VH-VL binders against q8rxn5r50to198. Designs and how they scored, part 6

Target 1, 149 residues: q8rxn5r50to198
Amino acid sequence: GKIFFISQTGTAKALAQRLHELCASNDIAFDIVDPHSYEPEDLPKETLVLFIASTWDGGKPPKNGEFLVNWLGESAEDFRVGSLLLSDCKFAVFGVGSRAYGESYNAVAKELSSRMIGLGGLEMIPVGEGDVDDGELDRAFQDWCDGVI

## First folded at step 5 (VH-VL; framework fv_burosumab)

Design S02
Fold by ESMFold2-Fast, scan of step 5:
Structure S02 (fold): chain C 149 residues (1-149), chain A 123 residues (1-123), chain B 106 residues (1-106)
Amino acid sequence: as target 1 above (149 residues)
Amino acid sequence: QVQLVQSGAEVKKPGASVKVSCKASGYTFTSYYMHWVRQAPGQGLEWMGIINPSGGSTSNAQKFQGRVTMTRDTSTSTVYMELSSLRSEDTAVYYCARGLTSGWLPRYYFDYWGQGTMVTVSS
Amino acid sequence: AIQLTQSPSSLSASVGDRVTITCRASQGISSALVWYQQKPGKAPKLLIYDASSLESGVPSRFSGSGSGTDFTLTISSLQPEDFATYYCQQFNSYPTFGPGTKVDIK
């Protein structure tokens, strides 16, 4: 499987590392992946992907996730792929954001989920939402991890 | 050699359903999309829909939405097309046809075709 | 939906003749056009893809050209096995087919 981190300040990356350790302790092997170094065209080959995604800068993805998020958006609008492309792919998404950003709260995580579903992916559990400002981020993340593993 | 072998001719009454099969051999079944195309007697070709045999996801032409169901069985390398609420204008030869990809993008044209299944809808 | 027209609807030709069939699209489709050959009682066979690329195993007497809205299929020296109906198909959107051009013996 693969764990993708989309991270501006390092919070999502740190959570991806924690998830990787939790999976390893349960005898589940995942690779941690920086989307900037990943060919999105390889996504249809994946059978299990987990996303941990920050939302900053007006609801936009951090730079390391821009290409992947834009590619998913373009693909979801492309009649050729419709709901066919990711039909073998099970996935789940955890968002890292702040409610102080209003309507942009975890917008990237919500967009990832919507695009993955639109392309035929199977969402294992609803989008997890963590807030860096409320002191509950670790609990929200752990609850999401328990649902995934 | 790539082969697509379809089930035999069917005669149905209006309002019935028909299920046509297409058995693939000579290639990796889950590596190519499968399409369904029909042709009314003496008329042109009409695309009905596409299935991804790997995951089973489908996309159907608007005209057939709600009446056509495509499925597959990976253990037998077979795709199925079921058309319900049959009308006399559904009388046609139904073809399965293999679709290509260009890298990760499906290409909606067809390099190998089944021999066709004649479906006649009459009272 | 993108509509395709073909001309002529039918033609009569002799072995050795050069045959040209035209396909026109109702809007621009770049080079997203294929040609099929269909013989009576048989399934269509792919001849040309991407407007001008010859499918593997298809004789070199077949060629395709064009882009945008106007496309042609040419058979440089017609053989007995080439008497058939020829269809164009676009894949720039959901697939649509031309009405076909029947090539008959003169």
Scores: ipSAE 0.203, ipTM 0.705, lowest interface PAE 3.9, mean pLDDT 90

Design S03
Fold by ESMFold2-Fast, scan of step 5:
Structure S03 (fold): chain C 149 residues (1-149), chain A 123 residues (1-123), chain B 106 residues (1-106)
Amino acid sequence: as target 1 above (149 residues)
Amino acid sequence: QVQLVQSGAEVKKPGASVKVSCKASGYTFTSYYMHWVRQAPGQGLEWMGIINPSGGSTSNAQKFQGRVTMTRDTSTSTVYMELSSLRSEDTAVYYCARGLFSGWLPRYYFDYWGQGTMVTVSS
Amino acid sequence: AIQLTQSPSSLSASVGDRVTITCRASQGISSALVWYQQKPGKAPKLLIYDASSLESGVPSRFSGSGSGTDFTLTISSLQPEDFATYYCQQFNSYPTFGPGTKVDIK
């Protein structure tokens, strides 16, 4: 499997490392992946993908995830691959955001989920939503981890 | 050698459902998308939809949405097309046809075709 | 939906003749066009893909040309086995087919 982190300040990356350690302690092998170093065209080869994604200025992804998020959006609207491409891919998404941004709250995580579903992916559990400002981020993350493991 | 072998002819009453099979051999079944195309007697060809045999996701032409269901069985390398609520206008030869790729993107044209299955809808 | 028209609807020709069939698209499709041959009672057979690329195993007397909206299939020297119906198909969007051109013996 692969754990993708989309991170500006390092929070999503740190959570991805914690998830990796938790999976390893349960004998589940995952690779932590920076999307900027990943070819999105290889995504159809994956059978299990976990995303931990921050939302930045105006609901947009951090730079390391821009290419992947844009590619997923374009591919989901492409008649050739929409609903077909990721039919073997199980996935789950955890968002790192702030409710202070209103309608942009965890927009990147929600977009990732929507695009993955649009491409035929099977969502294992609903999008996890963490808020960096509410003091409950660790609990929200742990609840989501319990759902995927 | 690549072969697509379809099930035999069917005669159905209006309102019934029909399920046509297409067994693939001679290539890796999950590496190519499969399409269904029909041809009414003396008429042209009409695309119905596509299935990814790896995972089973489908995309169907708008005209057939709600009436067509495509499935596959990877253990037998077989795809199926089921058409429900049959009308006389559904009388046609139904073909399965293999889709091609350019890199990672499927191309919606067809290099190998099944022999066709005649479905006749009559009272 | 992209509509395709073919001309002529039918033609009669003799062995050795040069045959040209035209396909026109209702909007630009770049080179996303293929040609099929269909004999009575048989499934279509791919002849030409990407407007001008000859499919492996297809005789060199078949050729395709064109881009955008206007395309042609040419058979340089018609053989007895070439009497069939020929269909164009676009794949720049969800597939649509031309109505076919029937090539009959004179």
Scores: ipSAE 0.535, ipTM 0.827, lowest interface PAE 2.0, mean pLDDT 92

Design S04
Fold by ESMFold2-Fast, scan of step 5:
Structure S04 (fold): chain C 149 residues (1-149), chain A 123 residues (1-123), chain B 106 residues (1-106)
Amino acid sequence: as target 1 above (149 residues)
Amino acid sequence: QVQLVQSGAEVKKPGASVKVSCKASGYTFTSYYMHWVRQAPGQGLEWMGIINPSGGSTSNAQKFQGRVTMTRDTSTSTVYMELSSLRSEDTAVYYCARGLYTGWLPRYYFDYWGQGTMVTVSS
Amino acid sequence: AIQLTQSPSSLSASVGDRVTITCRASQGISSALVWYQQKPGKAPKLLIYDASSLESGVPSRFSGSGSGTDFTLTISSLQPEDFATYYCQQFNSYPTFGPGTKVDIK
């Protein structure tokens, strides 16, 4: 399986590394992937993907996730791909954001989940929502990890 | 009680099309995916594809791409499977089978099955 | 695609016997395995899901075990109504089925 990190400051990337270590200690092999170096057309070949995604001002994804997020949006609007394109793909999403941004709170994670579901992806667990400002980020992340493993 | 009731047996010539129906009752029709699985005489089970009854979206096994069409009618809680360009190798019992809950954990296994529809392709 | 094999292909048993059927996957599937029972002329019936969870209404003499690549279905005390073909199926990817194990009367 693959763990994708969408990160600017490094928080989502650090959480992806922590998840990878947790999985490895349970004999579960994952590759940590930077979406910038991934070909989105290969996504239908994946059977298990995990996303850890941060959200910037205005609900925009960090640069390394832009191409993947845009590709998913374009694919969802193309009638030829159908809403079961990713039907063999199990996934889960954890968002890293701040409630101080209001309606943009974890917008990228929520968009990823919505697009993956719209294209037929099978969500393993509801979107995890971490808030960097509430002192509960680590607990929220651990709770999400427990649901995924 | 959950029930899936399929249409009756069909005899077709090579090159024809067949359309099998599956009427669901006893649950919320749009909350569960529906799958089609077939079984040729003396052979094992083969998955054909899946339909989301809510939006009508489908995904078919690669072997059947271009020949199978799955549709549904929400007003009658019925799914349909149409297989075109029939060959003698398509002689089989065709089952509809209920799959995963659409809003929850992903599970492509089948808790309720229709009684099956025998499709015979002969010249 | 994930290939499933079952052993034995067929067996003969008497009422009261303990019967074990194995299913092996070509790659790791965690606990994403299901067992079905099929009687002649009938649709398959779900017996066990998630490798070891007994479906509601299925007799407790049926049990499943295993994880990863090796799985077992056990019938602790065979009854007359248990003579059937048993199939394993994986759902860690697009569904694939084992070839089946036929349980016949001696």
Scores: ipSAE 0.000, ipTM 0.501, lowest interface PAE 11.3, mean pLDDT 86

Design S05
Fold by ESMFold2-Fast, scan of step 5:
Structure S05 (fold): chain C 149 residues (1-149), chain A 123 residues (1-123), chain B 106 residues (1-106)
Amino acid sequence: as target 1 above (149 residues)
Amino acid sequence: QVQLVQSGAEVKKPGASVKVSCKASGYTFTSYYMHWVRQAPGQGLEWMGIINPSGGSTSNAQKFQGRVTMTRDTSTSTVYMELSSLRSEDTAVYYCARGLYYGWLPRYYFDYWGQGTMVTVSS
Amino acid sequence: AIQLTQSPSSLSASVGDRVTITCRASQGISSALVWYQQKPGKAPKLLIYDASSLESGVPSRFSGSGSGTDFTLTISSLQPEDFATYYCQQFNSYPTFGPGTKVDIK
């Protein structure tokens, strides 16, 4: 499987590394993937994908995730694309955000989840919501990992 | 026994860069995170960032983004911290410190520390 | 960022005294707090992790307690080698340290 990190300041990337190490310690092999270097058209070939996605000011994804997030949005609204495009893809999403962003809190993670579901993806657990400023980020991440692994 | 041995003291001019090394021994180098923490004279401790020696991936404190670069050399079990565009406020002792594991996730606290490297920035 | 404060900022004590140092977090950090000892010219040394767990090799006269926002480090019977500065640190988010408490000899 693949662990995608969408990260500006490095928090989501660091969490992806922690998840990768946890999976390896349980004999589960994942590749850590920067979406900027990934062809979104290959997503339907994946059977297991984990996303750790930060949200920037205004509910925008960091640059390394822009193309993937936009591609998912356009695909979900394209009538020529069947709702079964990702039907063999199991996934889960953990959001890294800040409640200081208000209504945009973890907007990228929530959008990612809804688009994946809309395209037929199989969500393993509900979107995890982390807040870098509340002191509960590690606990939220641990709870999400326990659900995934 | 675990040891972290750092490079010697440096004196730099404002605007220069400094690169501090930290050589690890006594454990599997790629199995633990390495952090950098600094301490200005007479002041407290300040976290700068973390590197995973296995993959080379880093995460830096917001205050140092754009100025700090962390790297490692697995063949010599050495991590490096380079700080650019030095100012007088960067005068400090710089420590490497091993990331401790507790429970099933890595934790951001430090069981072994290097001896420290004094970096003085003066004109 | 989570801010830590320590009280007192400094104290003077005699060998055999019970010393108590407190650390207060600006928001809840569960038990994600550690204590370090630092002697002049030396790197910090880990004493207590997870608020109350004694690090291997640290004398039993050191103990930690607390959860949430209020934490305490206690030295039950101060020894000559315990004169140092003590720092708390949280790891519930990006690491931040308290300003330190200096323990001096009377």
Scores: ipSAE 0.000, ipTM 0.486, lowest interface PAE 17.2, mean pLDDT 85

Design S06
Fold by ESMFold2-Fast, scan of step 5:
Structure S06 (fold): chain C 149 residues (1-149), chain A 123 residues (1-123), chain B 106 residues (1-106)
Amino acid sequence: as target 1 above (149 residues)
Amino acid sequence: QVQLVQSGAEVKKPGASVKVSCKASGYTFTSYYMHWVRQAPGQGLEWMGIINPSGGSTSNAQKFQGRVTMTRDTSTSTVYMELSSLRSEDTAVYYCARGLYSSWLPRYYFDYWGQGTMVTVSS
Amino acid sequence: AIQLTQSPSSLSASVGDRVTITCRASQGISSALVWYQQKPGKAPKLLIYDASSLESGVPSRFSGSGSGTDFTLTISSLQPEDFATYYCQQFNSYPTFGPGTKVDIK
């Protein structure tokens, strides 16, 4: 399976590496993937995908995730693609954000979940939400990992 | 303890819209998916779509794409299913049903069901 | 979409009989199969999940077996309250249901 990190300051990337190690300890093999280096049209070939996504200024994704997030948005709005493009793809999403941004709190993670479901993806658990400012990010992430693993 | 209580029967004309409600109680509303399943008189069960009550995201069966809208109100633990451009073949009992999930496999099967809402479309 | 077929479409049986209902999937679904019981005018009731796991509160006379494409629901000794329609459903992708098997009294 693949773990995608969408990260500006490195927090989401570090969490992706931690998740990779937890999965490996349970004999589950994942590749850590930078979406910038991934062809989104290959996403329908995936059977298991985990996203760890930061939300940046104005509720937008960090640069390394822009192309993937935009591709998912366009595909979900394109009636020609259909609603079952990702019907073989199981997925889960963990968001890294800050409640100080109000309405934009974990907007990218929520958008990823919405677009994946809209394209037929099978969400394994509800979106996890971490707050970098509350001192509980590690706990929220561990809770989400325990739900996924 | 878990209950899903649906709104009452509806009679509509072709071309109209209908909005069915499903009020959940006895569990944490945002911790489970909600699905809509319908059954035409004397026929089998047909899945219509899913909503995640936590974020409000939805996915609908392709047959209903463009006609069905699912929403929720977290303050009242209620899910809604609105079906537009009604046809006579939309006459059916509509059920809301609670869906499970697990770590590696989305368990989209249904442990609790609403009592059903009869929607009759007649001219 | 994954299609499910059930056999037979209906059957007549007596109290005490062993009843067997089969469900076949158009492609492999591992153990991602559920059985429901539906009585007239009522919502379906979950009987068996993961092909063979008995839902809590369901009588032990109900059992499920199978994996891949072929699945079976067995009622070892039919009781009066078991006359109903039985549906299989897969969850290896978005849900699809079998057409149902009606179990009538002989």
Scores: ipSAE 0.000, ipTM 0.548, lowest interface PAE 13.6, mean pLDDT 86

Design S07
Fold by ESMFold2-Fast, scan of step 5:
Structure S07 (fold): chain C 149 residues (1-149), chain A 123 residues (1-123), chain B 106 residues (1-106)
Amino acid sequence: as target 1 above (149 residues)
Amino acid sequence: QVQLVQSGAEVKKPGASVKVSCKASGYTFTSYYMHWVRQAPGQGLEWMGIINPSGGSTSNAQKFQGRVTMTRDTSTSTVYMELSSLRSEDTAVYYCARGLYSDWLPRYYFDYWGQGTMVTVSS
Amino acid sequence: AIQLTQSPSSLSASVGDRVTITCRASQGISSALVWYQQKPGKAPKLLIYDASSLESGVPSRFSGSGSGTDFTLTISSLQPEDFATYYCQQFNSYPTFGPGTKVDIK
């Protein structure tokens, strides 16, 4: 499996490392992956992917996730793939955001989930939504991890 | 030797449903997409939709949206096309046809075809 | 939807003749065009893909050419088994087929 982190300040990356350690303690092997160093065309070969994604100002993905997010959007509009491309891929998404961003709250995580579903991916659990400002980020993340493991 | 073998002819009444099968052999079933194409008597060929036999995902032509369901059984290397709410205009030979897969993109043309299944819708 | 037209709609020819069939697309499709042969009571058989590539096992007397909107299928020396209906199909968008060209014996 693969854990992708899309990170602005390192929070999503730190959570990806924590998830990796939790999985390893349960004898489940995942690779932590920076999307910037990943070929999106290889995504259809994956059977299990987890995303931990933060959202930049204006609902935009951090730079390390831009190419992957844009590729998913373009692929969703391509008639040749439609709902077929990721039909073997099970996935889950956890968002890291702030409610102070209004309508942009966890926009990248929600877009990732929507695009993955649109391309045929199987969402294992609903999008997790963490808020860095509410003191509940760790609880929200742990609840999401319990649903994944 | 690649072979696609379809189920036999069907006669149905308007409003009924029909389910046509297509059994694949001679290649890795999950490595190629499967399409359904029909041909009304004396008419042209009409694409209906596509299924990925690996994951089971489908994409159907707008004209058949809500009436066509495509499924597969990987243990028997068989795809199915079910068409509901049949009308007399659905009288046609229905073909399954194998689609090429190029890298991560399916190609929407057909190198092997089933023998066809005649579906007649009459009162 | 991309519409395909074929000309002629039918033709009569003798064994040994050179036969030319044309297919025109309503908009540019690059080289995303294939040709099929269909005999009465049979499924179509792929002859040419990517406008000009001969499918494995198809006799070399068949050839395809063209790009964009205008395409041609040529049979250089017609054989008895070639009397059939020929269809073009585009795959630059959701598949659409030409109306067919029937090749009859003289």
Scores: ipSAE 0.129, ipTM 0.690, lowest interface PAE 5.5, mean pLDDT 89

Design S08
Fold by ESMFold2-Fast, scan of step 5:
Structure S08 (fold): chain C 149 residues (1-149), chain A 123 residues (1-123), chain B 106 residues (1-106)
Amino acid sequence: as target 1 above (149 residues)
Amino acid sequence: QVQLVQSGAEVKKPGASVKVSCKASGYTFTSYYMHWVRQAPGQGLEWMGIINPSGGSTSNAQKFQGRVTMTRDTSTSTVYMELSSLRSEDTAVYYCARGLYSPWLPRYYFDYWGQGTMVTVSS
Amino acid sequence: AIQLTQSPSSLSASVGDRVTITCRASQGISSALVWYQQKPGKAPKLLIYDASSLESGVPSRFSGSGSGTDFTLTISSLQPEDFATYYCQQFNSYPTFGPGTKVDIK
């Protein structure tokens, strides 16, 4: 499987590394992937993907995830792309955000989940929501990891 | 370079409100959170709350819920903390402090502090 | 809320001595602990962050260690300017501070 990090400040990337180490300790093999270096057309070939996605002011994805997020949005709206494109793909999403940004709180993670479902993906657990500002990020992340592993 | 300069000492009567200012310089004002921490005479440090200077969003400690209001003015790089319904127990030095982002995780600890503002509630 | 305790509450030591101050958390906080120095009439000054990382400009005689619930600040060779109260603070949740340890130099 693959762990994608969408990160502005490095927080999501660091959490992806921790998840990878946790999985390796349980003999589960994952590759950490920067979406900027990934061809989204290969996503239908994946059977298990995990997203750790940050959201900043304005609810926009960080640059390294922008192409992937936009591709998912366009694919979900394209009549030539069936609602079964990702039917073989199991996934889960953990959001890294801040409640201080109001309605855009974890907007990227929520958009990723919605688009993946719309294209036929199977969501393994509900979107995890971490708040970088409440001191509970590690606890929220561990709770989400327990649901995935 | 980085400086946080607070307003001067205040003497208030019970039931009044006080508004303390903290003017930031030497860095990009909207790139760091600002916190308020107080210290009663001879006592330890107590966190009061946080403001995001960019959007103006705030979060306050439960003890101060309903009594503390934090605001900012981006044109002057200044944050404000207003505490209402003052009691003698509110006599303390009030500090503004800049929130530090760690490369690993955003953290609620403080790399630069204002000089402090003594607020005395006389009775 | 996460409660922090410090020991000792105060100590006196001679210039050149090694000084050790302990901070204990009521629950696990990983490495989410910082140490501050506060001199009389002054604002606190950051010394150590992430339990063991020395803040830029802080003398190398200061060091921090620990994880989970037990943390230590060490001053390897006490100097006259180290007269101060030292506070630990956790950032695993909304900030809470220890009660402080006062260091008096003989």
Scores: ipSAE 0.000, ipTM 0.491, lowest interface PAE 18.1, mean pLDDT 84

Design S09
Fold by ESMFold2-Fast, scan of step 5:
Structure S09 (fold): chain C 149 residues (1-149), chain A 123 residues (1-123), chain B 106 residues (1-106)
Amino acid sequence: as target 1 above (149 residues)
Amino acid sequence: QVQLVQSGAEVKKPGASVKVSCKASGYTFTSYYMHWVRQAPGQGLEWMGIINPSGGSTSNAQKFQGRVTMTRDTSTSTVYMELSSLRSEDTAVYYCARGLYSKWLPRYYFDYWGQGTMVTVSS
Amino acid sequence: AIQLTQSPSSLSASVGDRVTITCRASQGISSALVWYQQKPGKAPKLLIYDASSLESGVPSRFSGSGSGTDFTLTISSLQPEDFATYYCQQFNSYPTFGPGTKVDIK
């Protein structure tokens, strides 16, 4: 399976690396993937995808995730695709955000979840919501990991 | 307290369809997969398929492809299983069951089961 | 599909007896094996998951062991409420069940 990181300051990328190490301990190889280097049209070929996504700049994704998030939004609204595209794909999403953003709190992670579900993806666990400012980010991340691994 | 409550027994003729319901309570309906498993009288358990209540996506056992349709209604926390083109061999107790899976393996085992719905297909 | 077999298909036992039931998989399934108990007219109840982990609320007299293709369910001291049919199930692929082992009173 694949672990996608959408990261501006490196926090989501570091968490993706920790998740990868946890996965490796069970002798299962996950690829850590930068979405900027990934063709979103290959997403329907995936059977297991984990997202760790930061939210910045008014609810917008970091640059490395912009193309993937936009592609998912456009595909979800395409009537020719319907809810069939990702029906073989199991996924889970962990958000890295801050409650100081108000309504934009973990907006990217929530959008990823919504778009994946809209395209037929099977969500394994509710969106994890981490807050970099509350001192509980590591606990929230570990709780989410315990739910998916 | 987690409960899965199924609809009552049905008697159908060969060639008919049956639709069984399963109403969930005591947990967040969209946070767990729901499966359907059947058991013919005096026989073992047979997996039929899975539905994700969050998005409505389904995956069915190959034996039932084209005959089984699973749906859900999030407003009533209810899952439905419709089996068409009924044969006498479809006489069985049909169970809904809440799905869990082990780490690393996106496959399923069942922690809570409905009480079962007896479907009798008779000529 | 992964096929499961159970032995014995049935057994008779007395209260206080040690009961052992075996489940065999047609191919390696790691520890992806669960055990259920089913009493007449009732739905199955989860006993053991991940081959050896005891489900919450299940008495400690139940234990599971094994990995790969050979698995065992043991009841260390059979109680009256334990007379039931026991099923193994694998989840290393789409779910398949063993044929069941009926534990009857003698």
Scores: ipSAE 0.000, ipTM 0.509, lowest interface PAE 13.8, mean pLDDT 84

Design S10
Fold by ESMFold2-Fast, scan of step 5:
Structure S10 (fold): chain C 149 residues (1-149), chain A 123 residues (1-123), chain B 106 residues (1-106)
Amino acid sequence: as target 1 above (149 residues)
Amino acid sequence: QVQLVQSGAEVKKPGASVKVSCKASGYTFTSYYMHWVRQAPGQGLEWMGIINPSGGSTSNAQKFQGRVTMTRDTSTSTVYMELSSLRSEDTAVYYCARGLYSGFLPRYYFDYWGQGTMVTVSS
Amino acid sequence: AIQLTQSPSSLSASVGDRVTITCRASQGISSALVWYQQKPGKAPKLLIYDASSLESGVPSRFSGSGSGTDFTLTISSLQPEDFATYYCQQFNSYPTFGPGTKVDIK
């Protein structure tokens, strides 16, 4: 499987490393992937992908995830792929955001989930919603991990 | 050699359902999309929908949504098209047709076709 | 939906003739057009894809041209086995077909 991190300050990347360690301790093999170095056109070849995604102020993805997020948005609206493209792909998304930014709270994670579903992906668990400002981020993350593993 | 072999002709009454099969051989079944196209007597060709044989996902033309169900069986390399609530206007030759791709994007045109299955709907 | 028209709807020709068939799209489709040949009682056969690319195994007397909204199929020297109905199809959106052009013997 693959764990993708979309990270600005390093929080999502650190969580991806913790998830990788948790998976490894349970004999589950995953690769940690920076989306900037990944060819989005290879996504249909994946059978299991996990996303840990930060949201910037204004609901924008960090730069390392821009190409992937935009590609998913374009593909979801492409008649050729519709719901056909990711029908073999199981996925889950954990968001790293802040409720202080209101309507943009975990917008990137929610967009990833919506686009993956739109392309035929099979969501294993609802989007996890972490808040960096509430002191509960680690618990929210662990709850999401328990649902995925 | 690529070959698509369809089931035989069917005669149905209005309101019935029909299920047409298409058995593929000569290529990797899960590596190409399969489409269904029909042709009413003396009329042109009409696209009905597409199935991805690998995952089983489908997309149907708006005109047929709710009436067409496409499925596949990977163990027999066979695709099925079931059309329900049949009307006299559904009388046609039904074709399965193999779809091309370019990278990850399906191309919605057809390099190999089944021989066709005549479905006649009459009372 | 993108609509395709073909002209002529039918034509009569002799062996050795040059035959041209035109397909027009209701909106621009770039080069996303294919041509099929259909003989009576048979399934269609792919002749030309991407407006001008000859399908493997198709005789070189068949050629396609055009882009945008206007496309042409040409048979440079008609043979007895070429008497058939020819259909254009676009794939720039969900597939739609032209009404067909029947090529009859004179």
Scores: ipSAE 0.166, ipTM 0.698, lowest interface PAE 4.7, mean pLDDT 90

